# VHH binders against c4kar8: the designs that were tried, part 141

Target 1, 263 residues: c4kar8
Amino acid sequence: MAELSTPSPASPAPLDGGRGDELEKFTLRGARQILQLLQDLITHRGLITAHTGGGHSFMTAVLKVDEERGRVVLDPSPDPQANRRALAAPRLTCVTQLDGIRIQFPLVGLGEGQDKGRPALFAPLPAEMLRLQRREFYRLQVPLAHELSCLLKAEDLARKPVEVSARVIDIGAGGVAVVVPTGAAEFVIGGTLPACRLALPDGEPIELDLEVRNLNRQTQRNGTEQLRVGLRFAALPRAADTRIQRYIFKTERALNAKARGGL
Key: E = the ipSAE of ESMFold2; O = the ipSAE of OpenDDE; V2 = 0.75 times the mean of E and O plus 0.25 times the DockQ between their complexes.

## First folded at step 9 (VHH)

Design s5 (framework vhh_vobarilizumab_d1; at its last look DockQ between E and O 0.66; V2 from the best seeds 0.60)
Fold by OpenDDE, look of step 9:
Structure s5 (fold): chain B 263 residues (1-263), chain A 125 residues (1-125)
Amino acid sequence: as target 1 above (263 residues)
Amino acid sequence: EVQLVESGGGLVQPGGSLRLSCAASGFTFSEHDMAWYRQAPGKGRELVAGIDSGGYTSYADSVKGRFTISRDNAKNTLYLQMNSLRPEDTAVYYCAAQKSFTGVTYYRPSEYDYWGQGTLVTVSS
C-alpha cells in the first residue's frame, strides 16, 4: 500500500512588506488582539507555514499561549533539520489562514522547550500580526480535487520558449500562485508571461497575460524542490474576471458548507 | 529568600558515578520546572537535564542513557544521578528553576527564575 504522500499544501509565500502603508491598516499591534488571534488559531487548529528564510519552510501550529511569560508555543517539525534552521533563523515568518483570512506574523527569538515530555518550540509573542480582511488580498486555497492548472508560456535558460503546466495552489481576483518543477523554466520577477491559459473546472481555459510577482523555492518532504510562482493578472478580460470570481465564490461557499458539517 | 543549593560534586574517575542534589527553598518547589545545567571551562552553559512539575524529563543527547534527573517534592530536592562519567562531563553543574506553565518548560537559560551557585564535577583519571 503506497502511502499516498498527500502533497503538502503549498505554503503561502509571505507578503513582501513593500506596500507598507496599505498593510498598516490590517496590522494588529494590540496585545489583547494578538492574544485573541493566537487563541483563535489554537482553537481552529490552523496549520501554519513557518518560513525560516532561504526559501525554506516547515509546517507548524500554535499549541499554547503563555500570556504570563509572553510566549507562544509551536509544534516542532518532524524534520530535525527544519527545526535547526528555525532555531538558527533570526526571524520566522509565519503564514496561515483563518476563516479565509490570511494571517501573517513574525516570530523572533525562537527556542527549544518541552510540552509534557514532547519537544516544543517557543518564542516571544509577536509584536504584530497582519490580518488581511479585505477581499482584495484574499486568495482562495485551491482544493487539490479541483486540479486547477495554468499553462505558462515561459522561457528556459537559453531563452527558448517553453510551455509549463503548473498547478494552481491559490487564486484571487488579482492573480494566482502556481507550483512548477524546479528548472522547468526561468522566471524573472516583473517579467510578463503572455498568452497563458488558466484552466477552471467550469469551462474552457482562460487565456490571459501574467506578470511574475514572487518566486519562492520550496523543498518538499521527499527532498524534491519546487518553485512557487506568484503571478498577477496583467490583462484580464471582463468575462474571465467574472468566471474567476464565480469560481472563487462557489468554492468558498462549498468549503464553508463542508466546514460547518453540511456535507 | 529563594535558594538553590547544589551538592554532591567532586572528583571522580572515568566510568565512575556521582549523585548531585539541589536543595530548594523560598518558593513552591512542586510548582516549578527544574533543570540541571553545566558549564565547562571556556564553554557556554548548556542544558544537561530537565524535569517539569509533572515529572516529565528531558536530556541532552550527550548524557542520555547515562544521567537521570529526578525530584522529591516532599523534600524540595532535585537530583541528578550521573553514571558512566566521562572527562567531557567535567563542569560546574547548576540547578535552575522556572515557574511551570501547563506542562511547558522553556529550555533557555534566560527563562529560569532561579539559579544555584553550582557544584564542580571533575572527571579525571
Scores: ipSAE 0.479, ipTM 0.768, lowest interface PAE 0.8, mean pLDDT 89
Fold by ESMFold2, look of step 9:
Structure s5 (fold): chain B 263 residues (1-263), chain A 125 residues (1-125)
Amino acid sequence: as target 1 above (263 residues)
Amino acid sequence: EVQLVESGGGLVQPGGSLRLSCAASGFTFSEHDMAWYRQAPGKGRELVAGIDSGGYTSYADSVKGRFTISRDNAKNTLYLQMNSLRPEDTAVYYCAAQKSFTGVTYYRPSEYDYWGQGTLVTVSS
């Protein structure tokens, strides 16, 4: 029989964000909530990716929580260099999944200890933990074949209205990222683009208001410059949200099925 | 009042031996993880050896095979047998105690609840 490889699950990586205010509603700050969540990680033997910076990380787990002293006890790496990097890092960013829920929390002040004769690491309890359902952090990379586009109602350099058809490169519950030729329109971070139109394959375009969140210049293989525009959905109607989630779900399943059949 | 009182330090030639003692009072000795730390001039305190309430021992790499930590809970006393002493072992040696938590010991000096005043060990010819 032919053996089909299951695509590897996406590795948990820290959220790349300039601002944390969008994530605040998913942030736990209560001491009892934090202790319970850490205890759940212990009970379910959750594996944690601990990021030390510079692209380095190691696998760990929460071994114990010392409530009285306010300490979390972690499994060290078998690699001594990883442990040295962790002890030297100003911040350890821990990322894991529990029952399909993404969990992320910082640890500072990492130190060495032992647990019943085995080496261990420890740190003060985190002051906060981020707890996200997959829906809140996932961004689908849009296949080129779908030709997903967003008609942006923006302004040119002379402040004259222009419409720009931008290719959508990723899409999630909270927004899209698009690319446009440099100079096609003027974008201002924090600016609002009203009555834009997102074209999904399953029906009429969705009319929605967008807010510019980030701008990045990108160089194509041929040296051509493009502008990547990160756009947040303003208050999204429920019907539009449902259509976007359905598109993401269907596309993800189709890509997974194609990957299996293509192997 | 809690007290940790070290004794047994002194001047010894390289290759010699010393036995340090730490007499503890004012707390439940058997419920604490005990350690010896040392501090050479111009350096921070470093862990030499630890022994937890369950009897597990740990040693700094620099002293493994030469030093032996032990405790006598009936006498509330911590010991450090120091053999094959070297000039780099010269330091003030401190006894420290940390309340036990389910077999976990935190080695950062700020985690220890009680410290002695220290006993000087000098290894020199």
Scores: ipSAE 0.696, ipTM 0.879, lowest interface PAE 0.8, mean pLDDT 87
ESMFold2 (binder alone), look of step 9: mean pLDDT 85; pTM 0.856

Design s6 (framework vhh_vobarilizumab_d1; at its last fold request DockQ between E and O 0.65; V2 from the best seeds 0.78)
Fold by OpenDDE, fold request of step 16:
Structure s6 (fold): chain B 263 residues (1-263), chain A 125 residues (1-125)
Amino acid sequence: as target 1 above (263 residues)
Amino acid sequence: EVQLVESGGGLVQPGGSLRLSCAASGFTFSEHDMAWYRQAPGKGRELVAGIDSGGYTSYADSVKGRFTISRDNAKNTLYLQMNSLRPEDTAVYYCAAQKSFEGVTYYRPSEYDYWGQGTLVTVSS
């Protein structure tokens, strides 16, 4: 009876130094952003895997955030040995997922506390939180009130250049989905639309190149036919990427606040 | 001015009892979590007992069943009843206060806002 050695869960490989610049784009360092994300974890009762090193981990959750003292309160393990390891560890690596997004953050200086007579753990607020949006797959549904638009430089059926103002219905780090009137332009899957202009609420339009990835005809409830065009960002300047990410984050936060009954 | 003044320390024989008091002034006592810490010679400061603003108590394993922490908010006074005292209980006992946060108490010395000067408890035959 060969004891199947359950492969020791591979310690998350040290994020190789060369991808450091890409990871910075996903790293939250703002105090308000960190607080909000921790509050989101509380609201969603997100389970967190806390790694103590040496291949050991325990399940925890954020119970409370003390903004005034700059503390995060955690649920202790039911295993006293796990708690001892956690308290002895110079650093905890906390890993969780919220809405399909992997979140990773370090905690240092773990201590013991109490929450309404129950044992608790606490630490200083993390200095940074990594939000690994599978950028390629996350799409924010754009609220109608934001009126995001994209000016498409396309061709008509006669191959004459036309400009089409398209409403943006969803946006992600990798592209946008837009709706256009049927017959407004001819789109070819795999074709590039150069020098388009994406309008965000926070400033001047962003000039970018778009690649057509998919085409879907949609009939609205009113019987009007529209063409949904999925577009990939073909060339996105770093500054534009930052603005898009900021918009997505801000909008997501606002939507989540509304969903929680917050005005 | 914020003050925490400990009293009731002294010399006691093993198996004896003492009652420590901590008189608080200069802050809203009822809105603070209170604790007793002790520091033995050559050792670090350790938690003995805590009581939050809601009345929930916590004890170190070494004193559990022997010591009782209590508070009188009307008198702004914290108490520690110590029974069945042992030589290893010899230490300077400190009163500490921390502003309450939603029923959370942090059991780390650096998390307390105010400290007393301490009172010496000596358990010796």
Scores: ipSAE 0.858, ipTM 0.943, lowest interface PAE 0.4, mean pLDDT 90
Fold by ESMFold2, fold request of step 16:
Structure s6 (fold): chain B 263 residues (1-263), chain A 125 residues (1-125)
Amino acid sequence: as target 1 above (263 residues)
Amino acid sequence: EVQLVESGGGLVQPGGSLRLSCAASGFTFSEHDMAWYRQAPGKGRELVAGIDSGGYTSYADSVKGRFTISRDNAKNTLYLQMNSLRPEDTAVYYCAAQKSFEGVTYYRPSEYDYWGQGTLVTVSS
């Protein structure tokens, strides 16, 4: 029987491979895992945005999985031009959400078929599927009122130890982004900053090791320069991870309550 | 041994008719989706018509209204009635079989498990 509920549409933009190292741990490559996830999409009647490139996309759904042949069967678009674009595209990037979990997978070798007398599209099973709980990739924009900071144990130009108190701009399960005055320290992409201290509202600062992932210089409207530093958590202890997730959850809940009128 | 043996091809004038047959053996015919494909010289194989195990039919736009696909599961035979033939219908016609999966047929030629040797249809004055 058809169910009444449908999942919310997933974000229309795919996550790109520029963050492939961070996303690899969430990527399913086992045939059994892939089949099960596709079957879950069928069972929950998940709506999928299929991106064909050039900013074009169409809505589809997984209708069936043929395990023996290794094929996935898709609902075609009612727009014939969208179907022609899909068939001509070197790959489709399919994006959807299931119970708050973002799912993304590529399909290549799209072909035409039929399903019980109705037109259908098909492709070989994807070789990989990205499966992210939103909290695993979500970056909370830290409210200024929280004044979250991270004490960085870095080096200056002369390679002398320096401690820099950096304001945290955003935070997620995998890391933080901070800002510091330009020249406060030297940061090297791939470099590690051991024993930094992240100050959260709920207790003592968390001691953690950070890895520099990106650097971006910015000039403020008043002419001052600052450096945005993207930092990854290295080998995060479970207790530290729990505290970070709790902070994110509480802050999201508080922001949602304000948006709903403070119930 | 699986066999698909086409017959009924030949030379016909434009506007004429031919009936192709494909005798199948070595597999459970009623559990397979059947199709006619054709290949003109220098071109790839293209779908002409398909009929799945449940009896649903599909036709290439170029043959709709002129060709009729049918099957006789008791005789393990696939048919193609071709009427109002045109010179562009000239090709080798192939019988193909694909194991049925829950009412789904995959129309790409590489998805078919078994192929016949073909029968030539020539439409010319």
Scores: ipSAE 0.773, ipTM 0.906, lowest interface PAE 0.5, mean pLDDT 87
ESMFold2, look of step 9: ipSAE 0.762; ipTM 0.902
ESMFold2 (binder alone), look of step 9: mean pLDDT 85; pTM 0.858
OpenDDE, look of step 9: ipSAE 0.852; ipTM 0.938
ESMFold2, fold request of step 16: ipSAE 0.758, 0.771; ipTM 0.899, 0.905
ESMFold2 (binder alone), fold request of step 16: mean pLDDT 85, 86, 85; pTM 0.861, 0.865, 0.864
OpenDDE, fold request of step 16: ipSAE 0.851, 0.855; ipTM 0.943, 0.943

Design s7 (framework vhh_vobarilizumab_d1; at its last look DockQ between E and O 0.74; V2 from the best seeds 0.66)
Fold by OpenDDE, look of step 9:
Structure s7 (fold): chain B 263 residues (1-263), chain A 125 residues (1-125)
Amino acid sequence: as target 1 above (263 residues)
Amino acid sequence: EVQLVESGGGLVQPGGSLRLSCAASGFTFSEYDMAWYRQAPGKGRELVAGIDSGGYTSYADSVKGRFTISRDNAKNTLYLQMNSLRPEDTAVYYCAAQKSHTGVTYYRPSEYDYWGQGTLVTVSS
């Protein structure tokens, strides 16, 4: 009986710090706010992925906040090597979610400690915590039953115009992720795909310009390669934005209702 | 005046035993987490053992099973029983005190409020 190693959920890639101005709106720097958020993490027993650099991470949790000393106390890894890496790292990037909101914060100056005889890690309180509100960065995983598609106007390797029907796998206010067959078109990060058509269930396709932001090749279990393309809405009409938001909201509500056993 | 005074250091043969004492004065000893640190020649200061105000102990891996930290709050004294001493245990041993907070002890030299002058332990044949 081969234990099907459940693929560890892909740790969400650290948000590339490049959109500095937009991130500022979601960055908490107030001491009270930071403390409150850390307390909330404790209360909810939020699991934290702590990134130590070099592609290494471990799971932790905030155990305690020592306000008097200005310290956060973390659960150490059961892996001694992970703890050594953490202690050696100049910076720990902590990523978690609370109520569906992504939270990210740096810890600097990690040390070893003890909480009532149990090994612990500690660091000074973070100077800032990023709290990404659902509205701007939330990507809805599109139910397969919705069959959302996006007609991409792209070019092939010969720079010949091609139209590719891509399945939408996630959608947010800022863009979509789609999957395309490998070799269907040539995509360049930063490139614009003009006059694409996003098909929503509620009406006519939305014509919009898309910017390629990410490319990931994925090999399916059957050995078939697919290309995941992250696309940003480059120019979205207000009416289209409203429709997209409505779709997301309606779908989320339905999914939540189903999860609660209401359907 | 706050004072931590270490004693009990000396020359001992490999496999021998020593008991270090640290006499504390000038502060409420029972409210402090205590630790022994050591510094070997040419090396940094490292944690040997800690005991918090609640009596919970922690040991460096290098001394685990050989050393025992204890405290007597009535005497304001910290102890380190060192058994099965090795040449690599040769160092100046320091007593350190950290104000207890929330049950967490921070094993970082900069987190300690008070330090002793140290006592030399030499393990040599």
Scores: ipSAE 0.723, ipTM 0.873, lowest interface PAE 0.5, mean pLDDT 89
Fold by ESMFold2, look of step 9:
Parts: C-alpha cells; structure tokens; sequence
Structure s7 (fold): chain B 263 residues (1-263), chain A 125 residues (1-125)
C-alpha cells in the first residue's frame, strides 16, 4: 500500500510519488541527473527494495547503466518466483537510501539478459527519480502525551459540513496522518478539505488546506474501529512551514535527549 | 547494407540433426552479440540460444544439452548445431544481431538491431 510516512528500515514502502506538488520539486527528470544518480548507486553498492505490487518485493542492486542503449541492469533475485513476478509486473517500484537520501524510481518493461554468463534483469532507464533529503521524507511519530490535533472541515454522509477534531499520529514537511472514529465524516481520496486548523503548541492554530491521500480502516486491539487518514498540505505558506519544522525539530530533540538521559 | 542470411534448414526425422548457418555482412561481426530465435506456427518469436561477442553462451531450457551455438568471427558466420530434434522444434529459425556494449546482452526481440529472413526447420516422422 502507498502511504505518506517515513519508511522503516526493515520494510520500506514506496511513497506516493509524483502526485503532489511537494514531490514534483524533488523529481529528477534530466538524463544526466538520472544517469549520475544510478551511477552513484552502483558505486556505493546500494541495496534496493524492488516492489512488484500485492505486497511482494525483493532485494536487488543496479549492476550497470548502458547509456548507449538507454538501459539499467539489475541483479536478479535468487528466488525464481520473485523474478517471474518482477518480469510480469507492469511496474517495478525501486526504493533505496543513499547517505540518508531516500531514492525512489519506477522501472517498466523489465526483461531478462546476461552479463558475461551471469543472469541479469534489465529495463529502460527510468523517466524520473525521486531524490528526497531527510526533511522531505521524514515523519515524526507524534508522542501521545502531546495530544496534537487537527480540526478537519469535512462532510458527513448527507454531504453536510461537519467539523472533526482528529488526533495527529505523525507529521512531516508534506503532511500529517490523523485518526478519526469510523463514520465521523466521509473522506474521498483526492478530495480537498479547505481551511482546516492544525494546532501546534507554539502559537495559534495554523489554517491550511488538506488533500486526502489515503484511507485505512483499522481495528484496534480492543476491537474499536478507527479510520487513518493520510493528508497532504496544499500550498503551505513559508511561516506555516517554519512552525511545523520547528515543532518537528524540538520534539525530536526532546525525545533524543530523554533517550540519552535514560542511557 | 546489412544482411543476415540463414541456411541449413530442412525436413528431418525426430532424433535427427541439422546445422544452421547465418552468414553476416555489412557490419563488424565481432562487435555484435548473436542469437538464434525461432517462431513456431501461432507463436511469438522465442530465444533459442545466444552467444555474445566475448563467447559467453545462453540457451533456452527446452534446447539445453541438445543444441550448441557457436560463431566464427573470421568467417562472419553464426552456427546452430541441433541434435536430437523433436517435433516441437519445428519452426522458422532466425538469426539476430545486437550491438555489444559493456558485455550485456538483452534477450527481448525488440532489442535486436538486425534480423535474417529465417530458415524453416520441420521435424516430422
């Protein structure tokens, strides 16, 4: 599933790349930039998680870039079933990290080849690559004690305006994830929620427009159902961005200081 | 102009042998990865065997141990020795050439620069 969240080291998931204005400014489309970034992955021998869809993935690496033919060459999986899934997939979503920079790119038209007697996979060079600094993909998990909230101006089933106070569970430069009780409002992926209010501790709430990016219904341990709503910040003013970044920085610093003091 | 001309096809009984040749002209043969593909009635073209400019070979599972690909760079000729022929080997066999770069061969028909017109192999009792 695609989500707006920081990938975990054990099971990184693709970002919802290319849909938001925020991600477009971090998207490389120039041939020289793409070639250089792929070459950097080769040089650093970076491990790549290649996602086939349906929750399947395998580990790979970029072995070579063939500039003259416009091809990237990948290490096949030792698992033949993973290779068959990759070859059948309409898109292979590659995710990796290089020196703290998250890199994500699609490959289409995967085929089989060989490199001096060794099996290999290949594809045309990607048309785009996301390259995100920590700030651009990092999502702070909001401590429960902060009780950070966002007032959503949404609609109910009857399409009547309703205001929902939602608890913020994570926050990053590009958006928040919130939880609401199932049925509190109707949310549509791609829909906009204008004039919502994000309450930060350091001043008056920030008025901002939000776009719904994902919805997940989840059952908690006690059987209670909640709706997790992934929300993207639309055109965020510089002052609002600065306040959000300051909250993230201060909270992360405080959490790290508590961990060090406990060690 | 570039030419790839296959020869050596024909009618053989199951268990028989044939040797296909592909005469190449109009390009520097030693700089190309060469392959044999085949197309059976109602099917798409499939890789039979490949040999890169450095001599590394690859074979489809269905022909491994029965077919041998080779090349003679001095004669600009690609060969396919086909032994223990079976009725399912019946197809038009095509010679294909792909410009070598960095030692990687791409096994998809659209990756090949030149194709011959084919030679028919029929394996029938």
Amino acid sequence: as target 1 above (263 residues)
Amino acid sequence: EVQLVESGGGLVQPGGSLRLSCAASGFTFSEYDMAWYRQAPGKGRELVAGIDSGGYTSYADSVKGRFTISRDNAKNTLYLQMNSLRPEDTAVYYCAAQKSHTGVTYYRPSEYDYWGQGTLVTVSS
Scores: ipSAE 0.557, ipTM 0.822, lowest interface PAE 1.4, mean pLDDT 87
ESMFold2 (binder alone), look of step 9: mean pLDDT 85; pTM 0.870

Design s8 (framework vhh_vobarilizumab_d1; at its last look DockQ between E and O 0.63; V2 from the best seeds 0.72)
Fold by OpenDDE, look of step 9:
Structure s8 (fold): chain B 263 residues (1-263), chain A 125 residues (1-125)
Amino acid sequence: as target 1 above (263 residues)
Amino acid sequence: EVQLVESGGGLVQPGGSLRLSCAASGFTFSEYDMAWYRQAPGKGRELVAGIDSGGYTSYADSVKGRFTISRDNAKNTLYLQMNSLRPEDTAVYYCAAQKSYEGVTYYRPSEYDYWGQGTLVTVSS
């Protein structure tokens, strides 16, 4: 009776170099964004699969971020051989998930360290982090005629509070996408914008907290740069949710009627 | 001026003992993680032992159980007690200092802020 060796589940193929342009939209390169995401991984005790090459990997976690020296501290493997492979590898590919979002980042220049007498690994901060966000909710493209806007309470580069009126370009049950002038404010993915105001047609603005989920710089045909900001509703009151749903439903119905040769 | 001055090196027979000292000046010694590195002829510089500002120690496997690193903050001095010396311990021993960060020490030569000139230890019959 030949024991059918159940093929070990194929390690998810490294994301093949699919269309480089699409991946850029999900790649974080800002130092602040990278630091924030690493801090989020610490806060959530996110387990990381670190790939060393040759089909080898080990489980790790971010223990600390040394901003001053620009280092990330990792939990070593309990397997000494895995740690040796990691240290010998020219590059680690780290893969994890946070809030259902896949995160991937390279680490180069891994070294040995100590954290309060315990062995640790360290590396320079990653130059980039890939955050693959799947749209969880249908997003309605907002008709230009509706002129939906969101007053964002953000900070500038000097961390001074600023208010930015942003045009809403799409809306769904889970959040909005807005466009802002480049340089209007500093946005950090994972950051919360408190007490923002979403203006819907036929009602008072909705006060809500927003979480920055995506940032995409777009150059318009006229050469003007705009920042598209994907925002999640952080804590949406039931009444606000109902209003948003009603707006989406009404708008979709109207658009569909128009597409069918109606008004 | 920052200075690390090693002393206590010399010739010793196999199985013998030496105590190295590193006198630090020009910086707040208690705020730094300290280490001993060594470099044998024709080899790279390698970690021997480290002691952080909190007193936690780390040792290379090759010296574990034989060497003891310690520090006296009042004297701004780092020590390395070396027992059961072997010919393979022959090297120039360097004292190094790294600014402490939340109990984390990086054991890479490039991560250290200050280095001594070294002291030669020769283990020979």
Scores: ipSAE 0.804, ipTM 0.911, lowest interface PAE 0.5, mean pLDDT 90
Fold by ESMFold2, look of step 9:
Structure s8 (fold): chain B 263 residues (1-263), chain A 125 residues (1-125)
Amino acid sequence: as target 1 above (263 residues)
Amino acid sequence: EVQLVESGGGLVQPGGSLRLSCAASGFTFSEYDMAWYRQAPGKGRELVAGIDSGGYTSYADSVKGRFTISRDNAKNTLYLQMNSLRPEDTAVYYCAAQKSYEGVTYYRPSEYDYWGQGTLVTVSS
């Protein structure tokens, strides 16, 4: 009797490709770094979610790395349909974690092989691998009571300087999202806003250069329109980075304490 | 100089049998994973059967139960016993060799280090 296969539960979703430039500094492209990270996945027996597109994924693992030929060897799914989808996909997006570090990498050119009589999958070594601490991909939803704000130095429709105080709705290591009234300033994706000021509860505001990454119009409950602006931090001084991470840590801890009955 | 030389092809009627041989020279045969591929007119090369350096075999679904791959490391020779031949088996059959890596074989034509020139098998009534 043949064994029936079942899909494995889905792992964390891949990070959005629209954030690719903020992730570039965490991208490994050196062959030696890539080989070592893949070997670490083998050593720690890391489970990997391989995303094939269309909402489909399967669980796999790195079985071996062939350094001489530049190939990675993967465990196939027990589900033959998942294997067919993987072999047909133009690329796989592999996602896993190792010791609190998120790892994401593409595989292209997937093929069939065998490993001592057992079916296997293989691909060329990935050209890049993302390696991120939790803080590097996490975005804290800012409590409304904190009234966290960012003073934006932007331009109006007439190209005249304007300062806009924007409420910060989420914050992470790489940037913030803010809301402003529609028409308060002209924002262009890719545009730079120099010398903005991020006001955290502790200490003086942080002076930052910001880059506009996305714009979304929203209608509030009372019918007024506002603009959600996604902003990337330019290079942060160490002290600014530390203050942002401290704020995130303390706020997350406080929110978790409230969820558990608050002390 | 590395060489793989196939032999044993020919014209055979449906239901017949042929035995292909591949004589290898110029490399340490026992360190290589061996395979038979075939190419029908107007089509790409496809895996027929493989046998790794440890003796594990794999077969295309279309030939399972009809074809048997084997190797003789003392004679540096790869074999394919082909039984119950069908017109769809008509193709040029190629011997291929891939350096073994820790028991792994990659079943993609571009992964093979050495290829023979092929032997024609024609199955026609």
Scores: ipSAE 0.703, ipTM 0.886, lowest interface PAE 0.8, mean pLDDT 87
ESMFold2 (binder alone), look of step 9: mean pLDDT 85; pTM 0.862

